# VHH binders against 8-oxo-dGDP phosphatase NUDT18 (nudt18): the designs that were tried, part 4

Target 1, 325 residues: 8-oxo-dGDP phosphatase NUDT18 (nudt18), of Danio rerio (Zebrafish) (Brachydanio rerio) (q568q0)
Amino acid sequence: MDSQSSILEENLEKILRGEGLEFDSVAEQVDPVTLRKNVCYIVGAVIFNSKEEVLMVQEAKRECYGRWYLPAGRMEECESILEALQREVREEAGIDCQPITLLLVQEQGPRWVRFIFLAEETGGSLKTTAEADDESLQAHWWDRKSPLPLRAHDILSLIDAGLKYRRNPWFPVTQPVDFPCHVVCQRLFLTFISSRADADDRLWLLMSNNNTSHHPRLPIVVSFRTYISKAVSKLIEDCMPSSYISVHIRGILGVQHNGRIPGKTDGICFNTLVLLENTEEGAEIGSPPSLETDCYRWQEVTNQGLKAKIIERIKDGSVLPFQSL

## First folded at step 1 (VHH)

Design b2 (framework vhh_7aqx_2)
Fold by ESMFold2-Fast, scan of step 1:
Structure b2 (fold): chain B 325 residues (1-325), chain A 126 residues (1-126)
Amino acid sequence: as target 1 above (325 residues)
Amino acid sequence: QVQLQESGGGLVQAGGSLRLSCTTSGFTFSKYAFSWFRQAPGEEREFVGAISGSGGRTDYADSVKGRFTISRDNAKNTFYLQMNSLKTEDTAVYYCAARPYSWYGTKLYESDYDYWGQGTQVTVSS
């Protein structure tokens, strides 16, 4: 026997485990994104050996010739995110690898996304100068202390994030899952927490009222001519009248993509955890903000176990980091 | 109003060199990242090269790697494309493009750029 509440709870549990859901259509008519035309995805790898030396590649490009960087490059047509990662590491460093987890997703609008992985070596051999080509001159295990001329210092924070996760993980293993999408979009865990000194925390989720498949749906927002983070803010501004609402993108619960599926499938769906907070000092915090639209409704999470899991992920920041540049 | 203006296009023989310039106004140059795109007759606009807001990162299309160099001059509010070892296949209208600063700032797609020049014709004869 299907109940709408039971279906929603199972879907929420799947997303919290880093699993995917079949992509449903969005309300707005949006043209599909296409790699190399209007969207760019970068993959990069942080790989440590047993000595905590990090895998580095020496640039072959004229303008940064001889400088060192993490193995990184663009995702190509007809490959998955993990296939792109493994290809880039193999081409630039000669190493076969397996991802341990996503470490960070970064965006810089409107349609540029970088996926940084913590990965481990599974085979191959370090690329030598005798094997130098247009992809790289060679690969090296860097002790992180010896002088090394870097192409850019932006990777130092990525290496530090990898070390932090490796020593003491603060969020669950999060891997891309193979679900095709034609746009860059977010499925939102848009949350409001009601906290009173004399009662247990209550949790509310924003739900979509427009369901073609007749099942409860989380809101889906498309990044159209805007940052991914700006699409979330716009939805909130459009549906909530209060200027005293603070929007916190806590992070990404899952990444859905499958560029191998025939058709226009260069899109990505992020399962995004968002916290709304009342920013007015002394304001009423017992109820979520009133909505100005019939397109969405607030739904309280009454399942105690599920509620506790979601609140814990929010309060501890136990979620894949997401950064807008 | 933000404006980008290309210069330096023209006719050049295969194997020759040409330097394109893009002069900018209406924004703080040091806070922007830049790119060059090109469009051959009957083809879609394609990426050529990009330079980050700091100038520390560059990127190129595979077809131009080792031959073209993008650079920027913050003092002159101008950025450049030095084109060496030109081929007949490099014949196109070249467009300069600009976007707000990014520390990773090499962008590949025309949708990533907010401001565009009018284009300058480059014709490579054999």
Scores: ipSAE 0.000, ipTM 0.120, lowest interface PAE 19.2, mean pLDDT 82

Design b3 (framework vhh_7aqx_2)
Fold by ESMFold2-Fast, scan of step 1:
Structure b3 (fold): chain B 325 residues (1-325), chain A 126 residues (1-126)
Amino acid sequence: as target 1 above (325 residues)
Amino acid sequence: QVQLQESGGGLVQAGGSLRLSCTTSGRTFSSYAFSWFRQAPGEEREFVGAISRSGGSTDYADSVKGRFTISRDNAKNTFYLQMNSLKTEDTAVYYCAAGYRYFGSKYTQPSAYDYWGQGTQVTVSS
């Protein structure tokens, strides 16, 4: 195995651990993303006490006045995603918290992203009606059974996901990492698995065919006037137009955010796990789809330990959920 | 990750028909192969029918072939089991299942599926 293969394996291990990775460059000329100008990030918290009651806040906003919701709000300039979470929970509920893991990432268009966390109480004091302000009227621990007028019912599935993870985690702890990034983009673990009853599974990754760089590169897809999920589909259409395949975004392996790193940008990179499957059931599924471009190549993962880790994440759904609204 | 909810079960006379529905979560519906399994009291959970991710391939247990039809509606995030010419031996709890793979004959095994519904009772009377 050459040094290029060793560097690739090290980079894949870093991504599987939720760590950040440098970009060689972005292929597309896209304006940097900046909060309050061209992107909006929302953070929300699912927090349980020892009785499995969930932290709720009573809305002070005119449009939803008096209704209850999870602590949530817009990210502000000069803060990391984790700092935004801790600030929102403190301002709205009076509670200090620490994130346990990202629980869900949702998108709506190319410029709106919501990060939902499972978090734990570490201190503070539950906000009372005597402390009511523009952020919230009060906070309560909700038993999830008593009648409570909700601002919206979308949070019920979030609460359920938090309970499920709390009782039996199905993916590894995944936290945002502060890392230089100037655009909204995805680094793709674009995978193809070949399986036979009498043999171990084989795994391929799509790699950038970059003759300028000394390092093997995973594909980077930049969001520009489109959904993150649509950008993945476009890449696949561009490089495999003759293939009869299905594309499955399995989820997110890691989140890189510019955050507190010096600069005037709020870029995000999602390390996205994607599975390609041949949709012609009963056809030979021994090789990945043929590519119609010289920009990318298939690279087999021959390291048995690394291959097993990636296939396990795919097969078990052991990956941070991602949803388009 | 995905939630599955069955509907359409109930009591039906032999020779009658029922359609079971399984509704799933949104954006990832097209990512799954879907199957129906059933379990009669005192028996193991057995395969009934499956549909591939593309909808281009379907398979059925020999006991239901020609009587049951599986289909999917990606626009509604729902898949179905149309059960015709029902027999008393079709009485069971029916489970819908979703999985990311459809490899060879393994789609007939419960272990091939990552997500399961709660089950819906189908009772066929003589």
Scores: ipSAE 0.000, ipTM 0.111, lowest interface PAE 20.8, mean pLDDT 80

Design b4 (framework vhh_8k46_1)
Fold by ESMFold2-Fast, scan of step 1:
Structure b4 (fold): chain B 325 residues (1-325), chain A 126 residues (1-126)
Amino acid sequence: as target 1 above (325 residues)
Amino acid sequence: AVQLQASGGGFVQPGGSLRLSCAASGFTFSSYAMGWFRQAPGKEREFVSAISGSGGSTYYADSVKGRFTISRDNSKNTVYLQMNSLRAEDTATYYCAKSRYGYWGSTLRPEEYDYWGQGTQVTVSS
């Protein structure tokens, strides 16, 4: 029992630090995702210089020709998320960069995901109009105040998020880690907090009862033909259909990806922090919702240090933001 | 029960100022981000401003930056929106809302809020 508790606690600590866990088993057989066929990944960079000017690129595409945007583009075959980021910034802006952290993960539809990074300049030369090509016309350091014709204003919130993180980080540095995955899936840190005015909070995690592993494991949900957020909601509806609860994706604790073998490793595993809230007025908050399946169980986190860390991450929102568009 | 009561709306000429208040009860106020949204007739609700539980972080829609200031008084369970240099385009019903979360990253969309005030009407006209 002690051994199992120690292994679980170690795995939870790894995920909280943004590290990965091996993904060798899928609960169900699902066809692999493939870049350029059934999934599209976008990377974008928020980069500031020492004057807090933000790196912008002038669009070469017909529909937005001459308008300015953050360096961004589609991930290609055989590259990691970080390699895609560095390539796009180099191709569009002429500079070399290193990622500081993920700032935001966005999804739209069942097969579109965008990764926004805060990154820093490490070398290269700012692209000039003499170097204009199909990738971009030029790059410029924008003071964020002078008039500049933008392709779209959605990036203004991204720039603000990057500036806020740069000045006062509100979640730990979160970088993609190299772990192969064949599907788009989530490993769920699915939490329930029991609170009383006169006692310390109690924390519960949903655990899988699958016999394929000798070690305790968190639930994994596959999102091939649905929104990532909806796959979580479906799991909750399937195991707690009679409960008066709402599901909240707090954010992403980690991103696991390895794109080196196209069609076999184009998948992504998100380690996702989820909070369940009781919506029933006057409901007793002493225990988590009853499960109507034997596939899962509630596991109380009794390690006081680990419990405090998890509850703090939840309440402060100290987690990489995630948005469904 | 969670309650949010917005007040302070009214009629003002272009260039004028108003201060909106939202009195909250039924939850630990300092633990949650609060937001202001507005809705003009025939349009969907749009984000105006948000403030973190501690008051240390604020965010503004581009259309109101430099003109509006969000603040909160956790001892009074109240969030405020100071509106300066008002324009005809600011005419709307203003709603305060309790975020599901304490951080600002979840506070830019109406779907991230679980409780809403009744609204207070702001009319900017000559």
Scores: ipSAE 0.000, ipTM 0.132, lowest interface PAE 18.0, mean pLDDT 82

Design b5 (framework vhh_8k46_1)
Fold by ESMFold2-Fast, scan of step 1:
Structure b5 (fold): chain B 325 residues (1-325), chain A 125 residues (1-125)
Amino acid sequence: as target 1 above (325 residues)
Amino acid sequence: AVQLQASGGGFVQPGGSLRLSCAASGRTFSSYAMGWFRQAPGKEREFVSAITWSGGSTYYADSVKGRFTISRDNSKNTVYLQMNSLRAEDTATYYCAAKLGYTYYSRSPYEYDYWGQGTQVTVSS
């Protein structure tokens, strides 16, 4: 078997396991992100006890004083996403925690990203009013039924997502992995599925062409200057503008971040699963749309086990949700 | 309800390895945190290791940390305990246990809802 096919299959398996790949894009030459100057990352925790009561924090901030919210806050310099999560929960609620999985990644504009985790209590003691400080007034386990003045109602859908995942997980555990980058970008797992009534589905991936062809690469798009969804759509419009297809972001397979070197590793790489879907009902297509560029090529996934895994993730929606606000 | 069947015990020399398995029957395996406990003759049942329902977090007693690894395969309804660098003091009957509590584990045997019959591990002289 040729070395490029072997490397591709290895890289796809790593991404599907949530492991990640080194950020090797020449897009590194574009504007870097710097935490607190041109990008803002927020972390939030959904934590339940054995009674399915959710951990809540009473706000100490002037703007929302006395109102209740999930433990949440901005990521600081020199910390990873998981370190930021554990710090925020400890500071606001007095609780030590371990993340179970990401539940949702949200974006608003080109420079705001929020990471919501399902996490579990591992120690500490619930913060009381005697311990009130600038971080929070106190923490409580909320039964989700009793009246509680909330800072904002957006957390109700987050709590529901956490309950849904706890009771019936629909995607694999997805955790940030330690791979530095200096931009907000997506590595695209851009798929086309060809179906026939009498045969197994065929699967195609969009691959990046390079001058060496030593390493097969998935396309990377920089999202810092636009919405993540807009960056994907623009790539599709640029390479296959005449195709009658819809673009669907299925979700995130992995999140890569380091954060430990300020100004150099404040970027994030999302491994993003994208489905191209035929807009004509019932039409069978034997091959993916023709490309109007030499920058990319279609590559069929012929490894039966790998193909089955990818198609299952797509069809079942078994992938971390991603939402553009 | 879930029923648990532990297996994989046996005789091994100090420094050796064993892998214990705990097979669960029931549709709700993925809703349970799983634990391993052990009991030597004349002693109380002690905590060894635990894994949350998703497999996202694992916990170990200080005496086994770095030597034992807990894992689960929800597609096979099975939890495993890989035991390396075994010592004479690891000799005990090992029990697997299930606790309803999706994101929580316990070190207390009294908080576990379902128990396997046990499998004997003997680390020889």
Scores: ipSAE 0.000, ipTM 0.110, lowest interface PAE 21.0, mean pLDDT 81

Design b6 (framework vhh_8h5u_2)
Fold by ESMFold2-Fast, scan of step 1:
Formats: structure tokens, C-alpha cells, sequence
Structure b6 (fold): chain B 325 residues (1-325), chain A 126 residues (1-126)
């Protein structure tokens, strides 16, 4: 009894630290994901110099030739997300870099995911026009004020996010970790907070009932053919369709990626913090919404330190942002 | 407790080779740590970086050691290495292992590396 509670608490602490957990079996049969076949991963870098100028590259690709953008590109087979980032920056800008943290994960369509990093320069030299190739024409440090013909204006919000984090970090460093995974999925920290005027906040987590009597497990949702955000909403609608609640993906606690196994899978697991908020006007709920399924149960977090950490991350928004485009 | 411990230093003749090891404890290279480096300091000189390896395995070297030194990492053993070949008298120094995980509270700090070893002496002489 005590041992099972201890294991759960240890696993929750690992996720809060951005560490990986052993890949759990998915509820539904899904074919493995593979780059260039059925998924596309993009990496991009926000890098500032000592003057807070941002690293930009001039595009060599036919569709955006001559326009400027952040160093970014598609992930290749057999590399980690961090390797892809460092390769793209070196190939396009001539700069060696070290990632500081993920700044943002974005999805655009059912099979396209972009990882934006804040990174720092560690060496190399800016790519010049004499070094122009298929990857880029040249690189420059942009003052963010002078007119510059951009490939797209979406990067302006990314640059702003990097500056915000650099000046006042609001979430813990979140880096991808190498861990076996064959699908695109989310492990959910699906939370409900009960607040009463005369008592401390209570915290509940949704837990899987499949084999949970011996080994408590967080829910896994697979999103191979749908938006990642839509898969979470579907699970919640299936479990509690008659409840007056809103579902909020607060952000990502960790990223697990397979990637390093040649000719294998490029699966990713996001450890995702989700908040359920009561939308019924004037209603104070002392317990979480009733479930209309035997597949899941609510588990109260009674460990005071762990409960405080999770509630703080939720209330402060201290979580890596996730966006659907 | 998080720490790194160097080993493998010693006396070697010019043209010889040494392999330094850096064992990490309380810290794993497969966790969201992103950099490990080797630095050296000789008497009367400021310390200099001699090698960096990232969590993804990419490496960087200054011109003074490029082609002679190779940094590597074994994540399963939680150990980093510096293979030093074709050693010169100018390579005589105390060599330090450093490891860095970024924390949101430490990003704006002056020091890049969170964890430094005690150093190991390398002496190249006839």
C-alpha cells in the first residue's frame, strides 16, 4: 500500500522535473510514426548576442528565397531533437549553439509539430555570402528594429517569448529527453482543484484503472491522425460528457523522443499539464466531476509538498507553452 | 548531492596520449542537462575551454587542440571523456570537468556551468 503510493509520488516528481518515464502501452492500436512518412517535426532557434540582437538567416529555398527567418528546419531521421537544432543552426548560420530551454511547442495540422528553443552561441562564425549554399545564403544579427524582409511574421512572437524568458523565466528549463516511444502521444497530468474559503485547496489527478490496482498510471492519449489538443478534449468528453467544465492545456512538463534509433520510430510523448475548470456559474464543487467510465478514476493528491508544487505550476502558469496554429 | 569527479591525469612525454574521465553523480547526462565541457588552467594563465559536448552529442574545440583532442560521453555509464593525443608541453595544466543543466532561476547567472570538478593535473615533459 505505502509502496504503491510512494511509487506514484516518485513518478509525479520525475515528470515535474522534466524527466522521462518508461513508455506505457497505448489503449488503441496505432502504427509507429516515422519522419518523412507520416509526421513532420520542425526545430527553430531564438539566439541573442550580448546586445540582444537576434540571429537571423537569409533563406536559400526557392519558395522564400532571399527572405529572413530564424534558423529553423525539418528534423532528419536518426537524430535527437537537440541534435537537429544544433545541426540546423550550424548549417544555416555557421554558429555553434547550446539550447537553454524549449520556449514553445506548436502544432499545425494533425502531423506537424514545431519545437522552438531559446539557445546561446558557443562558437563558430557567422555564415557569409561567400559560404552561401542550399541551406542558407548568409546570417546576421538583427537589432529587431531595422527593416528586414521576413519570410513570415510568426517569428516576432517567438522572439518576444525568448526575450521574456531571458529577462524573467516563468517556467522551469524544459528539454527533450531520449526515451523509447513509437507514437505521438500525451501523458496527462489532468488536474481538478477544489477551492473552499475555509479550507486548503485540494488537488485531484485522473488515473488509469487498467492495471492501476498494482501500478498507478497517468492516462495516455494518442494523436496520430488528429490534433494533439483535440485528442485530449475527446478523452475528457468521453469520460465526463455531462459536466459543465472547461478543459485547459496549461502546457508541457516534459518531452520524450525516440529519434536516436536508425530506421526505427520517431515517436514523441508530451507530459502535459491539463486543468479542468468549473464553468457552471455560482457552483462550488467540493469534488471532481463524476466519470461515466470504468477506465479511469480520480486520485486525490494528499502529499502536502507534491500538492503545493503542482498547484503552484498551475496557478502561476509555470509550464512550457503549447499552441495549436 | 550533484558532483563531477575527474581522473586519468598524470605525467606523459611530448607526443604521448592520455585519456581523462569525468564521472557524474546525482546528475545524469540523459536528464535535461545539455552541456559538458573540459577546461584547463596553467600557472600564470587564465583558464581556457578545450572541449564541449552537448546532450545531443555535438562537439566544439578551439584551434589549439582541434584534431588532437576528442571529447565523448557514455550516457549509460554517466561518464564523460577527453582523449588527448599528440601532447605538447603547452598542454601542461590542471584540467577541469564542468557540467551544466539550465534551470529557469539560473539562466541569467554569470557562470554557465553548475557543477565543476576538483581538477586533475596533466604534465607534459621530457
Amino acid sequence: as target 1 above (325 residues)
Amino acid sequence: EVQVVESGGGLVQPGGSLRLSCAASGFTFSRYSYAMGWYRQAPGNQHERVAIITSGGSTNYPDSVKGRFTISRDNAKNTGYLQMNSLKSEDTAVYYCAAKTYRYSSWTGKYYYDYWGQGTQVTVSS
Scores: ipSAE 0.000, ipTM 0.115, lowest interface PAE 20.1, mean pLDDT 78

Design b7 (framework vhh_8h5u_2)
Fold by ESMFold2-Fast, scan of step 1:
Structure b7 (fold): chain B 325 residues (1-325), chain A 127 residues (1-127)
Amino acid sequence: as target 1 above (325 residues)
Amino acid sequence: EVQVVESGGGLVQPGGSLRLSCAASGSIFSSKYYAMGWYRQAPGNQHERVAIISSGGRTNYPDSVKGRFTISRDNAKNTGYLQMNSLKSEDTAVYYCARVKYTYSPYGSTYTYFDYWGQGTQVTVSS
């Protein structure tokens, strides 16, 4: 009888592949988030042509009139993240596109999240000055070298990230998957690794002790009034406050979002890979930190294949990047 | 505008063969990040997968068609194919070609969903 371990292993494999899991109810009662009321999601596209020129749009808004930027904009009600991306690119640049992968997720404060995609052109016609409207004045393919007045220089690192991924991908293709969520939250692959010179690495995951479900569950943390990264740190401080460890969000394994029902499914669930590192110099720790709560337990990953997969993703940084601004 | 067009369907006797073709506009089948697949829908049933091929040529089939069906693609021409041999009455369905969005893993690739469905081509296996 080890059916619980088999279910856990299946769920871990799904998350590692960027697939979604049904959103379990959060331990705390939290009101749903609503787009444009208490959360703001921005989408942006990095698109290259066959000459490695990047798609740029000329701003029509008075505040940045005539300056150039990547196709980008706010998500609207009743659309998915991918639908928002395709709409913004078509409205601002006149072209149809298909996302290749998320390149980066950025946060600023508790209520602002930006999704940057690497995407490819699939059709349409480049917007000309004759088609200028309130969305944009025109679109052009930029050689990245000729002088061009930019709205902001933050996009230069985004373009560079897209170019590097295009040439040599360092993390798996990561796309939003259709799963409704009513809050902004993270499902945590919260990992502890014991590494020894003369033995195989051992791996533990933090698991929820909630008995309302008979299936093993990964922890879920909700972001409200704090950065997404801060919510993870607070959970760790609450369950292991006496431990000398540092918390590292390695990146995002998957993004779950639906958006179809305004005010009810405007939330996002990030499947997040987190590494706890020993802060004691030269110490080899054979077991994970003691927990000061009954809400969570450590579960060792003893399946050799699964353990190797998770450790490799951590060591290589083979995970969608996440930045707190 | 992204467009996918299936062709090659028709009426065939049990034990016969058909070759389906899928033509796409743009760079749909040339991307190294996307797989292409064939799916079918029999009357009254949900869509079911019959074949997937990665941009690198790796294939995957369900047991119901394995050994009888062969998927292939020509990335330079943005075309996909499904060679169907030893056809059975149970293979009667509308066959759809789709670009597959997939979740990639360093330990393997899996598909999460499909996009850019075509209009389909009818395959009828009857004496």
Scores: ipSAE 0.000, ipTM 0.136, lowest interface PAE 17.4, mean pLDDT 80

Design b8 (framework vhh_7b18_3)
Fold by ESMFold2-Fast, scan of step 1:
Structure b8 (fold): chain B 325 residues (1-325), chain A 125 residues (1-125)
Amino acid sequence: as target 1 above (325 residues)
Amino acid sequence: QVQLVETGGGLVQPGGSLRLSCAASGFTFSSYAMGWARQVPGKGLEWVSYIYSGGSTEYQDSVKGRFTISRDNAKSTVYLQMNSLKPEDTAVYYCARGLRYYSGKYGYTYYFDYWGQGTQVTVSS
């Protein structure tokens, strides 16, 4: 094993643990994202009490006045994702909270991203109608069974996901980590698994051919005026347009953001786990698809422990869910 | 480089009309479906209308009969004519490009992949 392969393996282990990696640069030709101008981040909280009642807030906004929803709101300039979460919960519900984990990341169109957290109450007191303001009218603990006029039913699946995670976690705790980024981008764990009847599974990762790096790098795909999920698909189509394969975003291994430097770090980097599958029914999967570009290459993962960890995360779906709306 | 630039937004009174335009560049416009979506305060992004490369159109129920999507392939431009505007139509309006994507499991499907910066429409007195 050369030193470059050892460095790659160390970086893969860091990403699998939910840690961040520095990246040297992103194309300067892409306009940076700026909050309140061309990007919008929403944070939302699923918080249960000891009775498994969920924290709800009564909407004060004209469009949904008097209806109930999870504590949620827009991220502001000069704050981290976690700071935004804690601020929104305190402003809307009167409760202090700490995140347990990200539960789900959702996108809707380009540059609209919602981060849903499972969090726990650490203090404060429920907001009453006497404290009503433009953020919310009041907060209550909902038994999930009594009739309650909801702003939208999309939160029911979020509440269910939170309850499932509380009882039996299926992926590791995943929290945003502080790394500056000026664009919305993804670092791809783009995987291909080869299975043979009489052998152990083999694993390949797509690697970037970058002459400016002193070690192998994972591909970085920038989302500028496009969906995060579509940016991945576009890369695959550009690299292997003749292949009959399915592209599956398994989920997110990590979220890198530092919003505390206004106008310079309003972007986000997702460490994204992607699986390519052969679509031929009953076919034995051999080698990864041939690439029609010199920008990337396939790298086999030969470290048995690391290979086993990655394949297990893929097969068990042990990764933070990601959803396009 | 794919670029979509919206124009025509502004302030209009209830019952009024506006026409949005989206100038496209960096791709073969006539080969792609185009659409409009809007981001309403207090709500997420909602889909408004599609126009396919062949000229067929679709509309969300809330805008049927009031909005009309059209395209001019010679000018690489898609339009949204908005009539009988309501305060509830106040939003940032985005145009989007439809891409025909091959998935071995599902064959060809359309997915909207590139969006403009948006243009503000405010309906108030």
Scores: ipSAE 0.000, ipTM 0.100, lowest interface PAE 23.8, mean pLDDT 80

Design b9 (framework vhh_7b18_3)
Fold by ESMFold2-Fast, scan of step 1:
Structure b9 (fold): chain B 325 residues (1-325), chain A 124 residues (1-124)
Amino acid sequence: as target 1 above (325 residues)
Amino acid sequence: QVQLVETGGGLVQPGGSLRLSCAASGFTFSKYYMGWARQVPGKGLEWVSYISSGGSTEYQDSVKGRFTISRDNAKSTVYLQMNSLKPEDTAVYYCAKHLGYWSRSYKYGSMDVWGQGTQVTVSS
C-alpha cells in the first residue's frame, strides 16, 4: 500500500520536473498521427542577443516575400521537436542555437500545433543576402522599435513573452522529451483545492481506476477530431457531467513526443495542469465533486512537499502557457 | 496587470435591449478568447457566450438568437448585445478572459472572471 503511494509520488515529481512517464495504453483505436499526413507541427524561436534585440528572418516565400518573422517552420519526419527547432534556426538564420525553454504551445486541434521556444545563440554566422535561398533571404537582429514590415503581428506577443521570461521567469524550464506515443493526447492533472481560513489547503487529484491492478494512473484523453483543449471537457463529461463547476486549464507541465523513437508515428502527450472549482451555492467546499462513474477516483495528496509544489504551480500560474487558436 | 471593466447594465423591461461593454487592459487582447458569464443571486456562475480570436462565436441555448457577442480589437473591447430580454436574464454579467475551453455540457464554462460585473435587471 505504501509502495503504491511511493510510486505515485515519484511519478508526480517526475511530471512536475517536466520529465516524461511511460505512455499509458488507451482503449480507443485511432489512426496513428503522422507528420505530412494528418498532423502539422510548427516550431518557432525567440532568440535575443546581449542588447535584447530579437533574431528575425526575411521571408523568401512568394506570398510573404520580403516580410520579416521569427525563425519558424514545419517539423519533418524522424526528428525530435528540439532537432526541428535547431534545424529551422540554422536553415533560416545561419546560427546554431540551444533551447532554454518552451514559452508557449498553441493549437488548432491535433492537426496543427505550434511550439514556441526561448533559445540562445551558440554559434554559426548570421545569414546574409549573399546566402539567400528558398529558406530565407537574410537574418537580422531587430531592436523591436525600428519600422520593420512583419509577415504577421502574432509574433509580437511571442517576443514579449520571451523578454518577460528572460527578465523574470514565472514557470520552470520546460522542454519536450522523447517517449513512445502514437496519438495526440493529454495526461491530465485534474486538481481540486479545499481552502479554509483555519487550516492548511488540501489537494485532490483525479486518478484512473484499474480493475486488475491498483497502480494509480493519471487520466489520459485522446483528442483526434477537435481541439486538444476539448480533452478536458471530455474527461469532465465522462466523470462528473452533472456538476456545477468551473474548469481552468492552467497550462502544460511537460511535453512527450515520439520523435526519433522507433515507430512511424509523431504522437504527442501533453502533461496538463487543470484546476477544478465548485460554483454551486451550498456545495461542500471541503470535498471534491462526486464522481458519477467508477472509472475514476479522487486521490488526496497528503505528502506536504508535493502538495505545496502543486498548489504553488496552480495559484501562481507557474506553468507553460497553452492556447487554443 | 490584467483588468476587465464591464459597463452597460441597468434596469430594462421585458422585451427590451441592452448592450454590455467590457474594456480590457494588461494583456494582448486580440490573441485571447473572450466571453460573458452571468450569476443570478444564490446560484452559480453560468456561461453565456464566447468569441474566439478569429471571431468564431458560441452561445448558451437559452440566449441563442437573442444575444450577439462581438469584439473590437483596436479598442480592446468585447460587447454583448442583448435583445428580447426576459426576467430570467436578470443577473450580474461578468466579462471573462478564456483560460482553455468552453463546454456546452456543463452549466458553467471554463473561464477566469476578472471584472467586478455589471447588474442587469429585467422587470416591469
Scores: ipSAE 0.000, ipTM 0.118, lowest interface PAE 18.6, mean pLDDT 80

